# Miniprotein binders against F-box protein At3g56470: the designs that were tried, part 2

Target 1, 367 residues: F-box protein At3g56470, of Arabidopsis thaliana (Mouse-ear cress) (q9lxz3)
Amino acid sequence: MVTRRRSKKKKKTKRKKQSSKEKEKYQTFINLPCDLLQLVISRLPLKDNIRASAVCKTWHEACVSLRVIHTSPWLIYFSKTDDSYELYDPSMQKNCNLHFPELSGFRVCYSKDGWLLMYNPNSYQLLFFNPFTRDCVPMPTLWMAYDQRMAFSCAPTSTSCLLFTVTSVTWNYITIKTYFANAKEWKTSVFKNRLQRNFNTFEQIVFSNGVFYCLTNTGCLALFDPSLNYWNVLPGRPPKRPGSNGCFMTEHQGEIFLIYMYRHMNPTVLKLDLTSFEWAERKTLGGLTIYASALSSESRAEQQKQSGIWNCLCLSVFHGFKRTCIYYKVDEESEVCFKWKKQNPYENIWIMPPLNLIDLPLFDHRI

## First folded at step 9 (miniprotein; from G20 with Y26W I46L D47E G48N K49G R50K)

Design G40
Fold by ESMFold2, last read:
Parts: sequence; structure tokens; C-alpha cells
Structure G40 (fold): chain B 367 residues (1-367), chain A 97 residues (1-97)
Amino acid sequence: as target 1 above (367 residues)
Amino acid sequence: SKVKITIRVEVTGDPEELEEFWKKIWELVEELAEKLGVEVEIYVTLENGKLEIRVEVKAEGDPEKVRELAERIKELVEKIAKEMGLEVEIEVKVEEK
């Protein structure tokens, strides 16, 4: 990400040298007190934030810190009692409750890039939903078992979007279905089952560098390369201590992380070595923040701000029937923070808001 | 004494019939391979009414069993396809190493 910021800054510096009127406008703000500067910057859309960051060092630091706040993941919860969903921003401790009856009967299958893949088990309908723009993108129907997981490679606005699921695991074979680029139907591929006969199910799927990585409930890791139509079970097993009550898997910049949860100890974070396919425990996140939930995980790196979430695991977990957010610092003593609780559990997922949140119709009431 | 035999079966038809066909072939090929003590790899792809089954037979030290398995697989595929009223195209490639 640093290379993109420096490139944008060089471009804007060149433009400002060619326009004395633009330089004059930015210099009139240099004398503002810091509090007023931060207030002004917080109301800028991303385009203007980037332009303002080239004014001086003080403006640059304020603009960058506020951009990071706008891009922090939110928590979404779909109500079981009506056709509404709730969006929650833990960094600002703000929520909104939205009604969307078109999603009645749907459940979340997967979350990535600000999109949810939604499934109605009664009609077999699949669609992508963006809860911030409220855009829906329908997909061809498919029957899915209750415990079947589905994932996708990127936003459905891309022509490269690929859906992936394992539809059956028998003693003899594994059946995979994929759907790509508005194809007429699902493609079926069948491979020999190389999983051990202790009856595995897949509990986590991530997409990274063109392949899907699939973790079983027993800790076996498999991969599917759609470009090669290739399936294999990898040799490494993540170290897992007794008493684990859940796991999450996420991808960040080609690196794959696995988090194990425990009732009586701190979570463990494991990183996959993509050369040896062995797992190594991480004692620090190195500035990375991981947002993990039951159906998906998101990550952010090296966020530095006066308040808010950085360098930690942000976990949405279940304590009985109560929904909570837990903030855990891997390289420090753990901090447990419960910011959001509900009595009626539903799907609870971290999701990325769009970069230009203030300009969206959903949030046009904000000033 | 190492032989690789690849059997490629292509069938066009109704997806429901093609699913029944490849499942029958898979089960019977694995049963036959077990009886002969030969390992097989089976790959199936179904897209747009086109079915491809690829059976790769690789065994070290017993090429006569590998050739016997390949011939019996071809006969099995032809028999089941005829019973189901399906038109099949079968290619057999033999590589000795």
C-alpha cells in the first residue's frame, strides 16, 4: 500500500506546481488549529482527502489517519425476527438498522470485498448483496446442503468473479462446482477423495493468489486451482491445543492466517508457509489487524490512529446466546471489550465499507 | 516395467443421465482396480452437457495388470453407454517408461 500512496502524492505535487490557484487554496488552511483541521478533513471525500494530503506534513498526517478510519471494517447482523439488518462501526460506536424485505429467507454464505453471498435454502436462489449500496447481483440457482460452504474470488462487479463450493464429499470422491463470468450453468469437477476416512467437513475457505484454500474440521488443508482444474490435499496440519471451540481463516496480501479460539486460554494465530505448507505460530501481528467472524474474515495492516482498532484480533464470538466483540492484543496482555450484544443470535459478519462512505445514499443524513 | 495408460471418455447428453453415467463408471472402475491391485486416478468434468471422464492408470512393476485393467475399463464403458443409450467417444493412450 505505501507504493500507491507515494505514487498518488507525486502526481498531486506535480499538479499543484502547475496551478498556483490550487496551491493558494491549500495554504489558507495551514493556519487552522489542529482540531479544526481534523474536523474539516473528516468531511472530505477520498478524492479531496488525497489532494489535501499533499499540502504539508501536518495535513498529510491528519488526512491519512482519517482515511484509515473510513476504511475500517464494520459488523453486520441480520435479524431473525424481521427483514432488517444492523450495521455497526466499532471504531465510532455507531449503528444503523435497515429494512430490506427482498432478502427475507436468505442467509449469508460468504463475505469478501464489501459483498455478501446470500442463499435462500427454500428457493435455491443465490445473489450477491452489498449492504452499503444495497446492490443485488443474482446468480444461477444451486441446491446446497445446510453445512455446505461457498466462497467467491472477488467482487461480482469484476468479470473475473468465480464462485466455488464443494457439493459433496463421499468415501471415494469430492465434487466441486464453480461458476464463472456469467456462464450458462455451473461447472462440475470430480476428484478422488484424498482426505482421511475420519469424515471431514470443510469449515473455512479463503481465496488467495488465484486458488481456494479449504480447511477441514480435522485440520487438513486442501487447495483448488480453478485455472488448472487441480485439487490436492496438503501435508501440513496446524498445531491445535485441546479445548478449541472455534477457528477462523483469513488472507492478507497472499499470506494465510488461521486463528484458533479456546475457552480457557488466549487465541492462537498461525501463519501458513506457502512453500512447505507447514503452519507456524505467530507471537505478534506486526501491525496487522485481523477482523474475524464465523462466516468470513477481513484484515487491515499497520493502522495508526489516536483511537480505534489497530494491531489486534477483532473477534465476533458467541458466549451462550449473546453476541459480542472481543479485542485481543497478541503481543500484549489480552484486552476483552464487549461492544455489541444481542439476545437473538443471527449471522454476524465483519464487512468492509466502501471508501467513499459519506457520499453513499445509505448515509446521506451524515454531515 | 512401468506403464501409464490414459483412458479418455467423452459423452454429450442430458446432465441427469451424464451424472448417473459417471457415477456408475467411477464405482465400477475403482472396484475393478482394487481386484487387480492397480491404482487409478479418475477425473470427471461436466459442463454445458459435455462429460469427460479421464482414467489414469499408473503402476510400477506390473504392466500386464495395467493393460488388463485398461481393456476391461474400455469394455465396461462401452457396455454401460449402450445400456443407457449414450454415444461415447473413447481414446486410449499407452505410454511405456
Scores: ipSAE 0.609, ipTM 0.877, lowest interface PAE 1.3, mean pLDDT 74
Fold by OpenDDE base, last read:
Structure G40 (fold): chain B 367 residues (1-367), chain A 97 residues (1-97)
Amino acid sequence: as target 1 above (367 residues)
Amino acid sequence: SKVKITIRVEVTGDPEELEEFWKKIWELVEELAEKLGVEVEIYVTLENGKLEIRVEVKAEGDPEKVRELAERIKELVEKIAKEMGLEVEIEVKVEEK
């Protein structure tokens, strides 16, 4: 009988020593110098960053601070056949299937600050939709052409949220419609048409520093300042090479980038000079990663040269039955010949995930 | 002397009527400006059932043509407003430089 009691005591002492060593190891990680803590947290995938934020107050603050810097945009795919949506996280290479019956018959128009602008072409309904919270903010109806572009300034939860679209372009005038969040009606502003006679459509719209920049398919850039109710066509023309089959425009910290895509050439990167309104060709993205989609594009400054994702153009790609993204490095040394195929602009869009993804019902794997 | 005339028109009504009104005024003001050889810049704002039309008339060298255009624009706006049954307020500002 005595031998069995000694074996249980040794197992209990070994478990207590193992739990004490695990607690000591956890305490040693909690006391990491701020620089090492930032370096560890900056390497954590969003899921692990979020888990790390539950460790202590210092880790929470560091995790939240670094999430803003290192959260990859997600790619939403819109089904053509059903109300199914596929969310893809490039950082985790994970897909999440979502069903939004509230968006039946809607198409995407724009994405910014974790919100989608959605449009129903049959009912002319417009709404903001947050796919993470399922929040829906309706607005007054507006008829939109299939090729009409629309943008908004920030999340509709802000009182400063402004929608912008060009509704009509005639030989004489251009009609701009704007909508402030929680306004009753659209504001119409009409200006003399100063666009070239070969104008067809606005292809890209970006909001930066209180103004909307609108790029035409002909390469004319126009500016609308909603605060001044001012419209102008900018002098600068982006150097467009022949055979361009699409473009992406994005803003990063007040800087505007334009990427031309080609069938048989590598992408060209242009940066707008905000003093001259001229476009300068750039050989690199200056450490940025641009998550490009036809309606809107997201940008990130990757502080970590170690990810290899810096100076990249991230694009939606379809490989057989798997929807993914590809990173194209935009540098002087890029030997990669990128062959881009134009996609339907409404099939996918980049969206910013919220900082607090854990609390979202999307991750309730109560399966 | 460089004369700048600014005509401001305010109209209230249904959004569809206001859209028809400003389109008619735009076309007719451009036609008058072309006929007189005067440069005009037209701005339209429609918000909450209120239409604002601002016409800036600029001429380098012929103040009489600018004045003639301004009076003809005023008469035209009043005529079209009356034909459509719209109430219109018209302000004319003359700036001499």
Scores: ipSAE 0.697, ipTM 0.896, lowest interface PAE 0.4, mean pLDDT 82
Fold by OpenDDE base, last read:
Structure G40 (fold): chain B 367 residues (1-367), chain A 97 residues (1-97)
Amino acid sequence: as target 1 above (367 residues)
Amino acid sequence: SKVKITIRVEVTGDPEELEEFWKKIWELVEELAEKLGVEVEIYVTLENGKLEIRVEVKAEGDPEKVRELAERIKELVEKIAKEMGLEVEIEVKVEEK
């Protein structure tokens, strides 16, 4: 009987020593200075950042904080033939096929803060959808024209989430509809039409500093302040070169950028002066990367020269069988003539991935 | 002296009736303002079965025409509301500078 007790004690002591050496190895990495920890984590691919966040509380906090800075937007592709969705992570150059039966017959309208605004043209249903969590937030029905644009201010998980759209424009008046999260009904606001008579549609909408900025197909910029219930048409006209076949408008830290695309010329970048409401041409993006899609565009400040992604316009491209993106450098030295082909506006959109991508069913290694 | 008159109209009712009401008031106020040669700004808000119409009358010229327009707008709103069976509250604010 005595020999079996000695063997169990030796196995327990070996397991404790192995667990202590593993703990000591983990402790040596845990004790990295905060600056070095940030530097290491900032270089981790999202997958490894995600794994690193499970190491300890300090690593979790650093990983989450650095994910906010370094997570590239993802590209969602919406199939035209089936209810299939393709998620593309440009950082990993990986595609993930998803199926959302709950979105059957829906088209995308907008993307912000990791949420999609989805619309069903047959039922007039609107909903917020998080493709990462599959969370749905329904709202009151609204008929929308095919070319009608809609935007929202922030994630629908916030009580400050506001939807905005222009529903009609007559010669006399413009009708704006707004919806606060958890409201029963749409608010309708009607203003005198101050748009040019050649108005067709709003092509771009961005929310910045409590205000919706709306760009018409003619280059007229208007603003709506929901807090003041105020609508105005801004005097400034963006310098548009002949042959532009599309544009993208984005916001970054209160700054508004407008990119004109051309079939036979390089993109032009404009920045809005918020004091004069005039547009100034920019030769560079000031270190930004803009992830452009027709309904909404995302922006990132690239801190790391090492990614090679700096001053870039990122655009969805389809190579017959593979969805991907291309990076176009917006610099003074770009001799390369970028030829852009206009896509269907509802075919793809950029979306911000959540910081906690591990916990997503999409990354659950159960598949 | 710059006279600014603000007419605020509040109406409760069915959303479809309220939409018909504000459209009719918009057209009639614009027509009346044109006839008098007075500039008007109309603002409409519809939320939760409550309609608010705000008419701002601005004249750099004849204060009497502005007052006349304001009274005619009030009478017009009251008339149309009565014809449609809608309850209406009207506030008129006169600002002289």
Scores: ipSAE 0.699, ipTM 0.898, lowest interface PAE 0.4, mean pLDDT 82
Fold by OpenDDE base, look of step 9:
Structure G40 (fold): chain B 367 residues (1-367), chain A 97 residues (1-97)
Amino acid sequence: as target 1 above (367 residues)
Amino acid sequence: SKVKITIRVEVTGDPEELEEFWKKIWELVEELAEKLGVEVEIYVTLENGKLEIRVEVKAEGDPEKVRELAERIKELVEKIAKEMGLEVEIEVKVEEK
């Protein structure tokens, strides 16, 4: 009888000593200064970041914080010929081919918070689609013109999710349609048209601080506040140089950025002054990286100066057989001659991957 | 005194009928405002088969003309509603500043 108790105590003490040495090694890492902890976690692959988040509350907070900060948007490419989708992670430089037969005949309209707004021009169906979970959230049908832009406020999993589009602009009035998540029907709001006579289309829509900002192809900015049911045209005109071949508008922490692209010049970066509603030219992105696509653009505050990916405009590029992105530095020292070609707006869009990508069945256990 | 009159019209009906209704009201109110030399701002909201039309009449100088315009707009709305077989609720608010 005595011999079995000593063996179990030695195994428990060895397990407690291994667990205590693992705990002591973990305790030495737990006591890292916040900056060093951030530096270590920032170098962890997403898999190891998720694992590290289970270590303690401080590591969880740091891991989650760094996941949000360092999670690069992914680029989705839509096939023109089939229901194939190519996902590109710029951080890992990896491509994933996906098939979504459920999206046959659909085109992308917008991307935000890991969700796509998809539209079928033949059936007039609209749905939210999460390409990572394959979740679909249908909504009431709406006829949309080919050049009509639509945006939404946040993920459709939120009850505060609002869709916005301008459905008609006449010489006299503008018709806005909005849809709240789980509403039965679209809300129609009609306002006097105060846009300039040379209005053609809205090219860019962003949601910021409860308001939709809509940029026309002529550079007129308008705002719609859904809470107040208020529409107005802003006085400010972006300084647009002749020969712009496209623009991108994005929001970051309540700030609105507008980037004009040119064939033979550096991009012009503009920031909206929210007090005057005037556009100020910026020589830099203020440490931001903007992941630009024609329908929607994502922004990140790059904390890692060491990656070299700060003050960058990230653009989709097609190199014959491989779709990738290119980072263009937008700083005072960057004399980069941009040879940017306007792409079809529906060919690609940036999307935020979920923080739990590893738990998703779409990604084989090789990430 | 700046007189602001707000006419609020509420109508329930079929979405197509409601769209025809607010378009007719918009055109006729603008034509009437132009004839009287008064500025109007029209707001239309359609939600869940309920139409709301808000007409803001802004006139500087003659409160009587603003009242006359408001009455004529009301009568016009009632007339078009009756012609279309729609039931309307009309609220007129007068604000003197």
Scores: ipSAE 0.686, ipTM 0.886, lowest interface PAE 0.4, mean pLDDT 82

Design G40
Fold by OpenDDE base, fold request of step 13:
Structure G40 (fold): chain B 367 residues (1-367), chain A 97 residues (1-97)
Amino acid sequence: as target 1 above (367 residues)
Amino acid sequence: SKVKITIRVEVTGDPEELEEFWKKIWELVEELAEKLGVEVEIYVTLENGKLEIRVEVKAEGDPEKVRELAERIKELVEKIAKEMGLEVEIEVKVEEK
């Protein structure tokens, strides 16, 4: 009888010593200065960031704050022939094939905050789609022209989610449609047309600081404030060089960037001055990486100069059978002429992955 | 004295009828403003079966022409609303500075 009691005591003391040594190792890392904690977390892959967020409240807050900054956008490709989709992670250089039969006949309109805006030209159906969760949020139907652009303010999981589009431009008036999440109907706002007579289409739409910025194909910038129900055409014209074959507009922390692409010249970067509404040419991206696609573009502040991806324009490219992206460094020292070809705007878009990617069925280890 | 007249029109009805209504009012108000040589700004808002038309008449011209335009716009709105079988509320605000 005496021998069984000694064995149980030794197992309890080993478990307490292991638990205390694990707690002591965790306690030594919990006391990292906030700056060192941010620097360590900034270096963690998304997987390890998620794991680190479970360590303590301080690590959770730091991990969540830094996740959004350090998570690379993914590139989604839309098949022309079938309801197949391909996701590309540029950080891992991995592709995932997806099939969404629920999106049959739909085209992409916009991407923000991990959500796609999808439109069916035959049924006039609009929906938000999360390709990672397969969640769908329907909305009231709206007829859209082929070249019509639409944007939204934030994820449809927020009650502040607002959709915006310009539905009509005549010689005398402009018609704007807006939709708030969970509204019954579209709001219509009509304003006097102050655009130049050579207006054709809006090419780029960005939401920043409560306002929609709309760029025309002629380089006219217009502003819509949904809170004030105010529309205006801004005076500033972006300096566009001859031979531009496309542009990308993006927002980063309230700042608006416009990139002009050229067939035989390096991209030009413009930043909007929000006080004068004038465009200033920039020689660099100021440490940003811009993930550019024709409908919407994502931006990231690269904290790690070590990745070599700082001051880059990331663009979708197709190498025969392999869909990938390329990084073009926007620097004063770039003697290399980047040759960009315009793609179909609906073929690909950048999308932000969710913070919990590891728990998604997309990463079922059977590949 | 710069006279600013704001005409606010509120109409309730079916979205399609309201769209036809504000388009007719827009064209006719612009035509009247051009004939009188007065600048107008028109704002239309359509939400939940409610139409709001706001016409801002700005004079650098004769205050009488601005008053005449405002009266003609009111009469025109009432006429078109009656022709379409729509109920209309019209508010006219005059600001003299």
Scores: ipSAE 0.693, ipTM 0.895, lowest interface PAE 0.4, mean pLDDT 82
Fold by ESMFold2, last read:
Structure G40 (fold): chain B 367 residues (1-367), chain A 97 residues (1-97)
Amino acid sequence: as target 1 above (367 residues)
Amino acid sequence: SKVKITIRVEVTGDPEELEEFWKKIWELVEELAEKLGVEVEIYVTLENGKLEIRVEVKAEGDPEKVRELAERIKELVEKIAKEMGLEVEIEVKVEEK
């Protein structure tokens, strides 16, 4: 805060002496070195971290930055009929039911940076929606096929936000549409179709290091570099057949992971070699947790192992009347065949909550 | 022995008319190239009412055949543009080995 900026001149000797001691104590405590402040805050449970964040701006920023490291993605469930939505925080095992009339008639397309991209198939409207703040950012209309995927590069509040979709795949060509923030209209780019002689749909799109990676239902990987207006179908194929029970793809710190799901065997974990564009099977996630949903997935590096949530695949399930998730540990000694069924891709998606959760009705300061 | 010809077509207009135009050009150029056994690459960009089509033509050791094919493509583009009432700019670049 600005406590040092204001200084009253000509204070009375008695009051100035007492006021000076109060200012000295306050300024000394506030001005702790960053490393020491971080150490103190890192040892606080979440409840006390929230209370400490009210001390001053410096403490607030330090407390909030540490919470980001510990916060889990949330799972959002979409009702088909009544604009009701269920948010689930797996780290706190806490549900909240909300109503978003703004999303009436919309289905989800993608999630990134705390934002949902939503599409209305009847009106062709596109809308960015933040379910935590209820901010809406409308986008130009676009007709999309039922199974057409759309992704974006970053939050719509950034001038660098870029929307990307493959609108058609014909024998002859592939049509790509992009929309850059503040543009007047969609840009169309068309390239020769170099995919195998079968009709392909793109099931997974991930943005990483300025490039969109697109996986087909047949395991072909393509990429689009918007800065070069460059499209290519890459030579590598996963060494396993595409998952009969679904697939998930995500990035973490520039690395691309692919998970194939099967009904009668353990999932296959694959990592892309960014130089050869070949897939290598992995026996572990290397301490990473992947929060998997059909349209986009989230990942977090687990910094502390005491929770048991590390090296895991986190999946949505329905347990009785409640929607929750399960954790599947991915390691060399795990041979557990889990009972998970492929779900409708529009029924749920993972999203990262914002840093400032204190003002939301979901946050309980007493926990 | 090898000749590469690049045909660049630029046209402005309504997005729907431009979409019809590049689709016609693409299909007809691909059909012509297949019939003549010549390899072509086609690239299309449409943004802000401006269409760009780039056609790259390659052939084996007959430079005259490649030049004749490129002229046929240019004439095809001009014909379709005229039929649709579009004003086009065409640039032809020839690279010889």
Scores: ipSAE 0.519, ipTM 0.843, lowest interface PAE 1.7, mean pLDDT 77
Fold by OpenDDE base, fold request of step 13:
Structure G40 (fold): chain B 367 residues (1-367), chain A 97 residues (1-97)
Amino acid sequence: as target 1 above (367 residues)
Amino acid sequence: SKVKITIRVEVTGDPEELEEFWKKIWELVEELAEKLGVEVEIYVTLENGKLEIRVEVKAEGDPEKVRELAERIKELVEKIAKEMGLEVEIEVKVEEK
């Protein structure tokens, strides 16, 4: 009998010494200089960042500030064969398989503010979907062509959420449909067609400062102001080099960027001048990371030169059986000839994860 | 003097009838403007079973041709609305600069 009591005491003392060494290690981390604390917190995955925010006030402030900076967009892959969805976190290099039977027969149209716009081409149903909460916000039906683009202004949880699409372009007129949150019907607005007489499709749509910017496959930029019910074609033409096989347009803090992709040369970066509406070529992304997908693209100001992920174009790639992303540095010194392959626009999209991901049921199964 | 005439047409009805109406008015107004050599801008808004058509007539030249076009557009809108059994309200605003 005496030998079992001594073994339990030694295990309790070893656990107390291990917990005291862990507490002493945590106390030594609490006293880290602010720069080293930021460096440590910056390398924490979102799960560990939120856990670290509970350690003390200084860690909370640093974790919250860095959490907003380091929330990398996630990549959603849409299965062609089943109602399976694969979420990829590039920060953790982890995949999560999800099933959304409620989205059976739906395709993605757009992504913004942690929400997807989903469309069923057989039923003409449209809905907003949050893949993190499984929240669905339905809207009135609309027929959409396969190449038709649609965008929205902000999360559907906002009363200012507006949907925008161009439904038809004739030689005479352009038809725009808009939908405000909680409206019964689509608003139709028709304007004189000022686009070139060639069959123009809108390939990229971004919302910035209350206005939708729409880029055609021919490089024509147009704007729609919903508040004024105003449509115009802008004079500026983006300098496009021969052999471009696609583009990505994104907004960051009121600035609009256009990236041309090529088969045999490095991407070119253009920035719109909002005063002249002319495009200026840029050698770098100015410290931005752009998470590019064919329907919508996300942007982040990466303050962390230390991660090596700054001034990058992040693209979905498929290597054999592994879905991943690549970071292409957009710099003057980039000797790496990036060969971009055009993908199906509906196969993947970037989405912003919510800041409170840990409190979501989707992540409880990772313990 | 630059004369700007704005014609505003308001129509209520079935969405399919309203779509047919504004398409007919668009084509006929463009054809009249081309025949008179006058520039027109047409704006259509359809929301909640209400159609608004705004025609802006801008002429650099003969104010009389602009007035003639405005009266012909009004008569045309009234005629097509009557043929389709639609109730129509028409406002004409003349601005001289």
Scores: ipSAE 0.687, ipTM 0.894, lowest interface PAE 0.4, mean pLDDT 82
Fold by ESMFold2, fold request of step 13:
Structure G40 (fold): chain B 367 residues (1-367), chain A 97 residues (1-97)
Amino acid sequence: as target 1 above (367 residues)
Amino acid sequence: SKVKITIRVEVTGDPEELEEFWKKIWELVEELAEKLGVEVEIYVTLENGKLEIRVEVKAEGDPEKVRELAERIKELVEKIAKEMGLEVEIEVKVEEK
């Protein structure tokens, strides 16, 4: 590295010439192609990414774009006894505790688009809650059984938001309730029961391409199309090996993925063929990362990252009294069956934080 | 040839009365269809205090049984509505070739 030296006379002339050269170099650097700029910025930790975003408009846009790619879902843990909530960011391996008194008495139903759907079993109240903005959107009351699932199609700020639940499964018929944004009340629709006659509960609900896919505890996949007011049971059954002790289902870009967990074997990853409605076992996640929780799961197509969290199944675990996460890579067949145990479905859920509200400080629990 | 008859029933009332009504109609229509050996599909929608029941009656090449079932369903709906003090609107459509 060359050292700086100057004299007062040459310094004045050299300063003006160097200032001109530095201005020209600065202008050239600002005009870097997006691909090259992305390469440089992608090597920065988040804190340095934020600092780099202040350089100019071009750098700001590139830095923000890369933050979208690197932002991970957060895992929220719900206290059984008070209004305490613990958020875990697996990319930073950080926990923080938050207090939401507005959610007193509520349990989680579903998570999508940065929103939680919350239910109070004592008052029958439903509430959309955004834990990042603390916005609340109340919904009409509805009685729900303990094991009844409810899902929604998109953020409640959209006029297209639709809530969906199966309220009753009898010998002859299935009762579905839906609520569309700005409606006066719940709509009830009743259809012929085409499921097996043994006891069935719905374990997973996913919205994709305008329809709800509903998986039963027996492996039946049903479809509800709200635009047609149409319900049917699809013919394909996922291959489910003996000893299954849980499952997760998620959507990514119109594709449906199902994961079966086992007590003494590695998980099975399945993809739904949308033309035949047959399930195909996958030997890899193909670059997809699945953040699994019982009521709803999140997925992202991620590139390889410094954290090592890509192309894997992220699972919540306890180590002693600490909450953390383990990662299963399907193509390496990690030994997950002895480390993961089935958890109460209301104990945690994944949620995607908003990108435009990123600040480095964790939430202040005194709010 | 296949004959399709669609019976559409509309009723306005209290949600508890409407629920009792459609459940009774459902059970009796299925029992009658089984007795006559005719397939039916029943759809129920309850929204804003308005109940809609749609019964699609299908027969495998036997139009006389289909017409018989449809007529008996209409009479059944009218009878039960009268017993419960409900005002109903019934529309019947017949398609064949």
Scores: ipSAE 0.622, ipTM 0.883, lowest interface PAE 1.4, mean pLDDT 78

